# VH-VL binders against q54qk4, part 1

All scores and structures are predictions.

Target 1, 195 residues: q54qk4
Amino acid sequence: MNLSEDVLKGIETLSDEKLINDSVFKHIIDTCFLVILKKKTESDLFDNKAVSSVDTIALKQTFSAFIVFILESMKINYDQSSISDLLEEHKLSSSRIDFISNYFKEYRVAIRKHLSVTNFHFPHIIDVNWRLDLFMKSNAVEKLNTPVYLINLTTEQEENVKGKVQFAATLDQLQDLVFKLRDAQKQIERSSIKS
Unless a header shows other numbers, all headers, positions and changes below count from the first letter of the chain; antibody chains are not in Kabat numbers.
F, E and O stand for the ipSAE by ESMFold2-Fast, ESMFold2 and OpenDDE, each averaged over both directions (binder to target, target to binder). V2 = 0.75 x the mean of E and O + 0.25 x the DockQ between their complexes.
Where letters were taken out, [cut] stands.

## First folded at step 9 (VH-VL)

Design f04
Fold by ESMFold2, look of step 10:
Structure f04 (fold): chain C 195 residues (1-195), chain A 120 residues (1-120), chain B 108 residues (1-108)
Amino acid sequence: as target 1 above (195 residues)
Amino acid sequence: QVQLVQSGAEVKKPGSSVKVSCKASGGTFSNYAISWVRQAPGQGLEWMGEIIPIFGTANYAQKFQGRVTITADESTSTAYMELSSLRSEDTAVYYCARGREPSTDYFDYWGQGTLVTVSS
Amino acid sequence: SYELTQPPSVSVAPGQTARITCGANNIGSKSVHWYQQKAGQAPVLVVSYDSDRPSGIPERISGSNSGNTATLTISRVEAGDEADYYCQVWDSSSDYYVFGTGTKVTVL
């Protein structure tokens, strides 16, 4: 599995039991899985008063990182032992690893089914524009001068239903995105052949 | 298919405590929140608190904070609710309840209910 | 605290449609679940996530949720639909599960 250092750091934050107690931990994991299944939104986590004491930047980084972890684990069909090994490498306790592993066991089929359907209805990317820029920003931990690509995807859902997706990414994040897109493409190919 | 079987009806005196059990079967236990919900005669449903057995810590409704203790025993797949300092207003049917999925915020599986009567 | 208000009762003739409301500020931003409770029995989930129907629940029972009102709709009401109905949310702001005040459906 090829996860960026930012994603791995976000996952490791789930091991900090003083910052993320068990109640907050459950809310993060629940919301991650349910957002993928389109049964909740990010607001269901960030509007929760139980998480209000957690640094919002750290919470968002952890939430986003765990979403990526779920999707990548589904993409490469990580088994339960591989998931457990990765989480142990990032300092999660056995009870938290077992909690997460049970969520994968419970939701693996539903997530694959949902991603299979939504993949066939994804907006088509019809144009890509980008530029390289340099800026500083504040993270949960540090502020840095990082070269960043500003990416603009022009999409078309159906006929003349057009959309725009704009985001900023470092080179590492872009490489991770490309890897994930190639993995998603291979998974669609596998699912189509199997189906 | 999950089943929740509760302990039998109890009659208690004011000021005493009651401990109701909820034994789960037919599925995994440790990762699922077990909630306790009560219903006084002729009244609605009232959530009391929950526990996720693998973590061993409980979350309580503010109304019951300090009077209710919820515990779980993973080896027997059993959750417990203890309510102390009983008063006549605590006469109710007490249910344990659980979702089908670990992340659900609703209750698919309910115990049969335990009538606790506080009198005399 | 977050409160869910339901009408105390709804009377409906067989074959008609019963509509049970569950009112709260901005309930449309929450997932609403519905339970049916017949006399002397534990509640039974009949709708989850506003409109999803658990296995075994007839299609004539449906739900919707927008704005300040969630609604449980029972079309072609039968005598067996006579029960108490409760809405329920998880309120993330208070970290509480909240049940509605309950609605007794009487089939005339």
Scores: ipSAE 0.114, ipTM 0.608, lowest interface PAE 6.7, mean pLDDT 82
Fold by OpenDDE, look of step 9:
Structure f04 (fold): chain C 195 residues (1-195), chain A 120 residues (1-120), chain B 108 residues (1-108)
Amino acid sequence: as target 1 above (195 residues)
Amino acid sequence: QVQLVQSGAEVKKPGSSVKVSCKASGGTFSNYAISWVRQAPGQGLEWMGEIIPIFGTANYAQKFQGRVTITADESTSTAYMELSSLRSEDTAVYYCARGREPSTDYFDYWGQGTLVTVSS
Amino acid sequence: SYELTQPPSVSVAPGQTARITCGANNIGSKSVHWYQQKAGQAPVLVVSYDSDRPSGIPERISGSNSGNTATLTISRVEAGDEADYYCQVWDSSSDYYVFGTGTKVTVL
């Protein structure tokens, strides 16, 4: 799973037991899951005496980072082992990993259902296949004298429901697309962290 | 459905200790906070403390700090409340309670209660 | 410490409406929950801040919060509603769960 450095740092902050004690840890994790499920709001993060000892910016960053982590994990249907491995890599204790894992087990279905509705039922890209063709018809209209990439995206809308999206693009177009996607991702992450 | 089953009634002498158990079944145990609430005869409900089993850390009401110990065994899904230096005023029904959700601030499930009588 | 105050008792005739108040500073901004406790039994959650009604709880029982007073309303009171009722909040400042003083509801 490709998470930004900022998100990973936020996750790692959860391993700091001096900064984030068990009470604060639980509160952050609880709030993240419930916010995703639209049962709480971000403002609820600060409605606890335990968080008074934590820097507000640090708390928000950690909160946002973990939100992104949950959402990304759900989007790619990250398994429990992989979740645990990632958290272990970022030095969370076994008890905290288990705590998080239990929440994922409990809320996985609910969150995925919620995301399916909020994502406007857009399919997820699960595989990419491409080839380079020198002479391809673009949209069956014009023969291009420029090398064109044929891109095949394998998509999944629901579990085991696969789809295919195919399009042709020049190298420049493809680079532009990748740039835009990365930029969009960064903006989303930034907005989440700054909110 | 989640059930909380507590240990039986206790009769204790002043100065002694009592340990009450609360076994959970029908749901997850580790992530949910278990609280202990007591009720003296003819009196209201009084929160004593709580534990998050997976962490093993407990939070106590100031009134009971130093005299109450709440523990949990994840392997048996059992929470314990030990109250030391018992006094006659500690005569009460003791309840364990759990919220419906890990983050809820109410108690959806209750044990049947354990009567602890402190008498000389 | 945060304290919740309830009237000691409320008497109501069958078929009438019982109202139990729970008073505290700015209680309207807190999630207030209510428990019913019948004689010799454990408390039972009858009202939570959640929109979902606890299982087995009739629609006759409802809660409301405003200002410094939370109110439990029991409409069309029946003999079976005779019990002690407790309001409850979680105090974020102390991280304590606080119960009201309790109200005995008697059905005449």
Scores: ipSAE 0.026, ipTM 0.631, lowest interface PAE 3.0, mean pLDDT 86

## First folded at step 10 (VH-VL)

Design i01
Fold by OpenDDE, look of step 11:
Structure i01 (fold): chain C 195 residues (1-195), chain A 120 residues (1-120), chain B 108 residues (1-108)
Amino acid sequence: as target 1 above (195 residues)
Amino acid sequence: QVQLVQSGAEVKKPGSSVKVSCKASGGTFSNYAISWVRQAPGQGLEWMGEIIPIFGTANYAQKFQGRVTITADESTSTAYMELSSLRSEDTAVYYCARGREPSTDYFDYWGQGTLVTVSS
Amino acid sequence: SYELTQPPSVSVAPGQTARITCGANNIGRKYVHWYQQKAGQAPVLVVSYDSDRPSGIPERISGSNSGNTATLTISRVEAGDEADYYCQVWDSSSDYYVFGTGTKVTVL
């Protein structure tokens, strides 16, 4: 299974029992499965006192990584042994591996069924706008004289529910983004041919 | 279908301890928290605590801290609740309960209840 | 501590609609669940936060939640609906499960 380094790093974070105690661990895993099953939302991840001790960014990254891991595993119908092996490779304890494995076993059919009929409620990009700003100070820009691209993504979650994602990027950052998007596009094209 | 079967009624003296068992069948046991909820005669439901069997860690309501011990045996799919220093006020029906899969914030399955009577 | 307040009793005639309230601060932001408990029996989940109705629970029973009040609605009440009803939430601040004070529904 081809998982990105970021996803793998997120999985490894789950092995850090100092950072992610058992309560937090369970909460993350539970929430991931419930979100995938459309029973809860991502916002519910933060509605727990146990996570107050965890850095918000780290928590989000770990959550997102594990979501991807579940989805990818389910997509390819990854067997239990392979799941366990992967988690072991990333230094999760036996109890945590068993915990995750049990959930995979229990919800494999339900999640796969769900994936077959529903799209992840990720908002879809429906419009893209950009402009060049020569004067904008961005935390991401160390040089004041560097042109910054302002990108506006219009997203749609549900019919008539629109959102916006705004961000600034330097030329280099934008190039990196484009590269990654092109890679994603290629993967989509490959998948479409098989369907 | 998941079933929770509890041990029989108990009669205890003040100051003594009682241990109630809850055996789960028909589903997974290790990943899901088993809670204990009691109900005094004519009163409402009161959550006492929970255990996640696979981790062996229990969480207790503050009211029962130091007096209640919840344990689980994964090999037998059985959870236990021990309450010490019993008082007359502890007379109640004690329920074990489990949440809907995956572990969530409500109880989908309940035991039949165990009456514990504390009397001198 | 987080507390859920219910009316002690609700009386309703057969065929009418019973409404049981559960009050707490910002309960509208919480997942609220409801249990039915008949005399001498264990509680039974009748309403969960999710769209899945528990098995055997009639469509006449539904839950709503807004602001500081959650409501259990039992339409076309029958004699068999006579029971105690409890609302319940999980409190993220304490990591406790909290039950309402309970409401006795009497069918007249």
Scores: ipSAE 0.357, ipTM 0.715, lowest interface PAE 1.5, mean pLDDT 88
Fold by ESMFold2, look of step 11:
Structure i01 (fold): chain C 195 residues (1-195), chain A 120 residues (1-120), chain B 108 residues (1-108)
Amino acid sequence: as target 1 above (195 residues)
Amino acid sequence: QVQLVQSGAEVKKPGSSVKVSCKASGGTFSNYAISWVRQAPGQGLEWMGEIIPIFGTANYAQKFQGRVTITADESTSTAYMELSSLRSEDTAVYYCARGREPSTDYFDYWGQGTLVTVSS
Amino acid sequence: SYELTQPPSVSVAPGQTARITCGANNIGRKYVHWYQQKAGQAPVLVVSYDSDRPSGIPERISGSNSGNTATLTISRVEAGDEADYYCQVWDSSSDYYVFGTGTKVTVL
């Protein structure tokens, strides 16, 4: 597991029982797990009366660090003993480790399911159609005579899930778009092939 | 299935105290908050406080702060609620309750209730 | 402090629909839980997280929550639905577990 020093320091703050008493600790852990599951918001911790006496900077650092810890643990499928070992290494008491371990045990499946559904995914372009339309200027209408390309991109996000992206562009705009796409392709080619 | 079994009915005089027990069975005890909720005759439900047994410290509703003490004994899987300086308006049924999950903000499991009667 | 207001009573004929409201400022931003309490018994959870039904709760009991009002709906009311009903939220700025004032449902 590759956690930054800031994240590890934030986790270790949970071991300071004078700064983070057991009531505050419970609310931090609870809110971290339930924010990921969209069953609470950050205000359920930061507006909580139990944390009013806690240093705000330390609270924010610890909350953010533990969110990262949960997400990274889920990404690499960290087992219960590995979680316990890491927390013990960072000075958490056995009672606090047991408390955290119970949350992982109870919510692991729900969190994995939630993260799987919320993945971001770009559609793939599978077809391109275009049509040139002309708008002629006349003395009576005073409309600019500008050629316009009507571009239709057919996309596919997953098998049998098709979409459409439609836009209009002047010749100048289309040429600029093509130039930018060619330049981006050239930059990607250099990065990928390392030539 | 978690079961919560409470101690029997009590009759008390004003100014005294009462201690009600709640024995849990059928599941893990130490990591789950146990709450106490009371209901005076003809009245609604009123949260009094909670304890997480593994930590041994409790949170109390503002109304009961200073009069209520909630404790737990992990070896017997039993939570206790003690209410001191009893008044006639403390006559109520006292329930222990908890959720199925460690972080639930509601109560799935309830004890049968303990009637506490404060005379005079 | 955060208070949940319910009508004191609702009367409904068998087979009809009972609607029990739970009012509070911005309650739609909170998750609302509902309990049924029959005479001489402990409360029983009938709805969690606005609209989830615990196992054993019939589909004719449902919940909704938006704006300033949460509603418990009991369709095709039966005599066995006669009970007191309480809404409940968790609120970080008060005593955490806040119960509504309660509604007695009478089946005519």
Scores: ipSAE 0.661, ipTM 0.848, lowest interface PAE 2.0, mean pLDDT 85
Fold by ESMFold2, fold request of step 25:
Structure i01 (fold): chain C 195 residues (1-195), chain A 120 residues (1-120), chain B 108 residues (1-108)
Amino acid sequence: as target 1 above (195 residues)
Amino acid sequence: QVQLVQSGAEVKKPGSSVKVSCKASGGTFSNYAISWVRQAPGQGLEWMGEIIPIFGTANYAQKFQGRVTITADESTSTAYMELSSLRSEDTAVYYCARGREPSTDYFDYWGQGTLVTVSS
Amino acid sequence: SYELTQPPSVSVAPGQTARITCGANNIGRKYVHWYQQKAGQAPVLVVSYDSDRPSGIPERISGSNSGNTATLTISRVEAGDEADYYCQVWDSSSDYYVFGTGTKVTVL
């Protein structure tokens, strides 16, 4: 499995038990899986009082990273022992690894089914807005001014059904996303011209 | 098949404490939230709090904060609820409950209930 | 302080349809779960996530949820359906579980 450096750092944030206590950890894992299954929304995590002590940008980066981890794990059919080994390599405790592994075990089939059915009806991105902000780590003695882009995607699944996807990204993460989107565009163009 | 078996009925004096046990069998214990729900005679269901055993931390309804303590013992697959400073209005049947799935927004499995009577 | 309001009772003749409502502001934005509780017994989950039916629950029991009202519908009511019924949500803002006030269904 080849995850970007930023995704791996987001996953490794889940090992920081001082920043992400067990209650917050549970809610991150639960919401990541259930958002994919369309049984919860991002607001079920970000509006929860249990996570209000965690810096919002750090929470969004970790949430986004773990979503990517789930989807990549499903794409390559990563087995339970491989998932466990990867998480241990990134310093997660055995209790946190066991908790995550149980979610994969229980929801792997449902996620695969849901993604297959919904691939035909993906929300379309109709607008993109962004702003630059400074990331201030509130739970650390060290004050860190890190530039972060707050990205807002306006989506439309049906004519009048609009949605919003909001995430935070560093410049490097945003550049990687743009590169992957341009590469995907080239692949689509080559497939469409193929005779 | 998950089963939740609770400790027997108790009669308590006002101002005392009660500790109800809930032993789980037939499935994984540590990764599932265990909730406690009570029901006073002739009244509805009231959620008290929950614990995820593998993490050992509990979340309590505000009404019970400071009076209730929920714990779990992974080695015996048993959850406990202790309610202190008992009053007559704490007379109720106390249930433990959990979901079939790790994401517990609802309760598939219920214990048989434990009647706690508080009277002088 | 999210509260779920149910009618205290519903009376229905055998073979007819019972409808049990669960009211709250914007309840349609939440997932509603339903429980059946017979006298002297623990509750039994009969509907999850508004409309999903757990294994072993007959198809004549169904749920819906929109706007400010969730509804549990019991078609072709039998004597064995006589019970108390509770709706329940998880409120993400408080991280609490909330039960409805309860509805006693009486089969005439």
Scores: ipSAE 0.600, ipTM 0.824, lowest interface PAE 2.1, mean pLDDT 85
Fold by ESMFold2, fold request of step 25:
Structure i01 (fold): chain C 195 residues (1-195), chain A 120 residues (1-120), chain B 108 residues (1-108)
Amino acid sequence: as target 1 above (195 residues)
Amino acid sequence: QVQLVQSGAEVKKPGSSVKVSCKASGGTFSNYAISWVRQAPGQGLEWMGEIIPIFGTANYAQKFQGRVTITADESTSTAYMELSSLRSEDTAVYYCARGREPSTDYFDYWGQGTLVTVSS
Amino acid sequence: SYELTQPPSVSVAPGQTARITCGANNIGRKYVHWYQQKAGQAPVLVVSYDSDRPSGIPERISGSNSGNTATLTISRVEAGDEADYYCQVWDSSSDYYVFGTGTKVTVL
């Protein structure tokens, strides 16, 4: 499995039980899997009161890293023991590893189906990088201190053909994007159910 | 496949406490959230809280915070709900429930219910 | 707090269609689940994720969710459909599960 250093650091953050208690941990894992399955949105995690006391930058880095981990694990069909071994290498407790492993066991087939349908016409996302800037460039005499997320998706079409998708968004813009994707997914589900 | 079997009906006096058990069989226990839902006579369903046994931490509805304690014993695959300082309005059928999937935000499996009657 | 409002009762004749509403602000942005509860029994899941039917649930029972209203539709109502029906969501901001007020369906 080929994961970037940033992704591995984000995964290892899940081992820090003082920063990410078990309640926060559960919500991160659950939301990562269900966002891929289009059954939850990112706001289901980030607007949850249970995570409000956790450093937002660390939470977003870990969330993004774990999504990449799931996607890459599915792409190479990483087995349950290999997933467990990787998580042990990055200091996750046995209870947290068991929790993650159960999600992989339950959702492996469903995720593969969603990836096949959704990513048929697009390069595969192999890495996600982002950062929070507390201010945005403005005119020469004015400075705005507005939180902005800079999202960088690393993609791979076929055999080392790599690309990059980069954009900036406020939290509201990310939430609106996720809402529109949920609506599109619901429309696809309704049309596929008609027979 | 999964079955949830609860302890029997109880009659309690006001001011006392009750502890209801929920034994799971036919599947894995530790990784699945177990919820407690009650239903007063002629009333609707009311979610009380949940626990994920492998972590041992519970999430309680605000209404029950401070009166309810939800616990789990992984070795016996049993969840417990204890409600203290009982009042007549706590008379209800108490259900345990869980989803079929780890992430499910709905309840596929329900216990048979435990009637708790609070009267002097 | 987030509340799901249902009509207290719906009466329908056999063969007609029953529609049970579940109202809340922006409920269409949440996934709605529906339960059927017959007297003296535990609830039974009949619809998940707005419109999915669990195995064993007949096609005449269906769900939809848009805007401020989710709807459970029972076509060609039978006597066996007489029950209480509850909608339910997970509210992410509170991290609570919320049930609707319940609707008693009476088959005439």
Scores: ipSAE 0.622, ipTM 0.838, lowest interface PAE 2.1, mean pLDDT 85

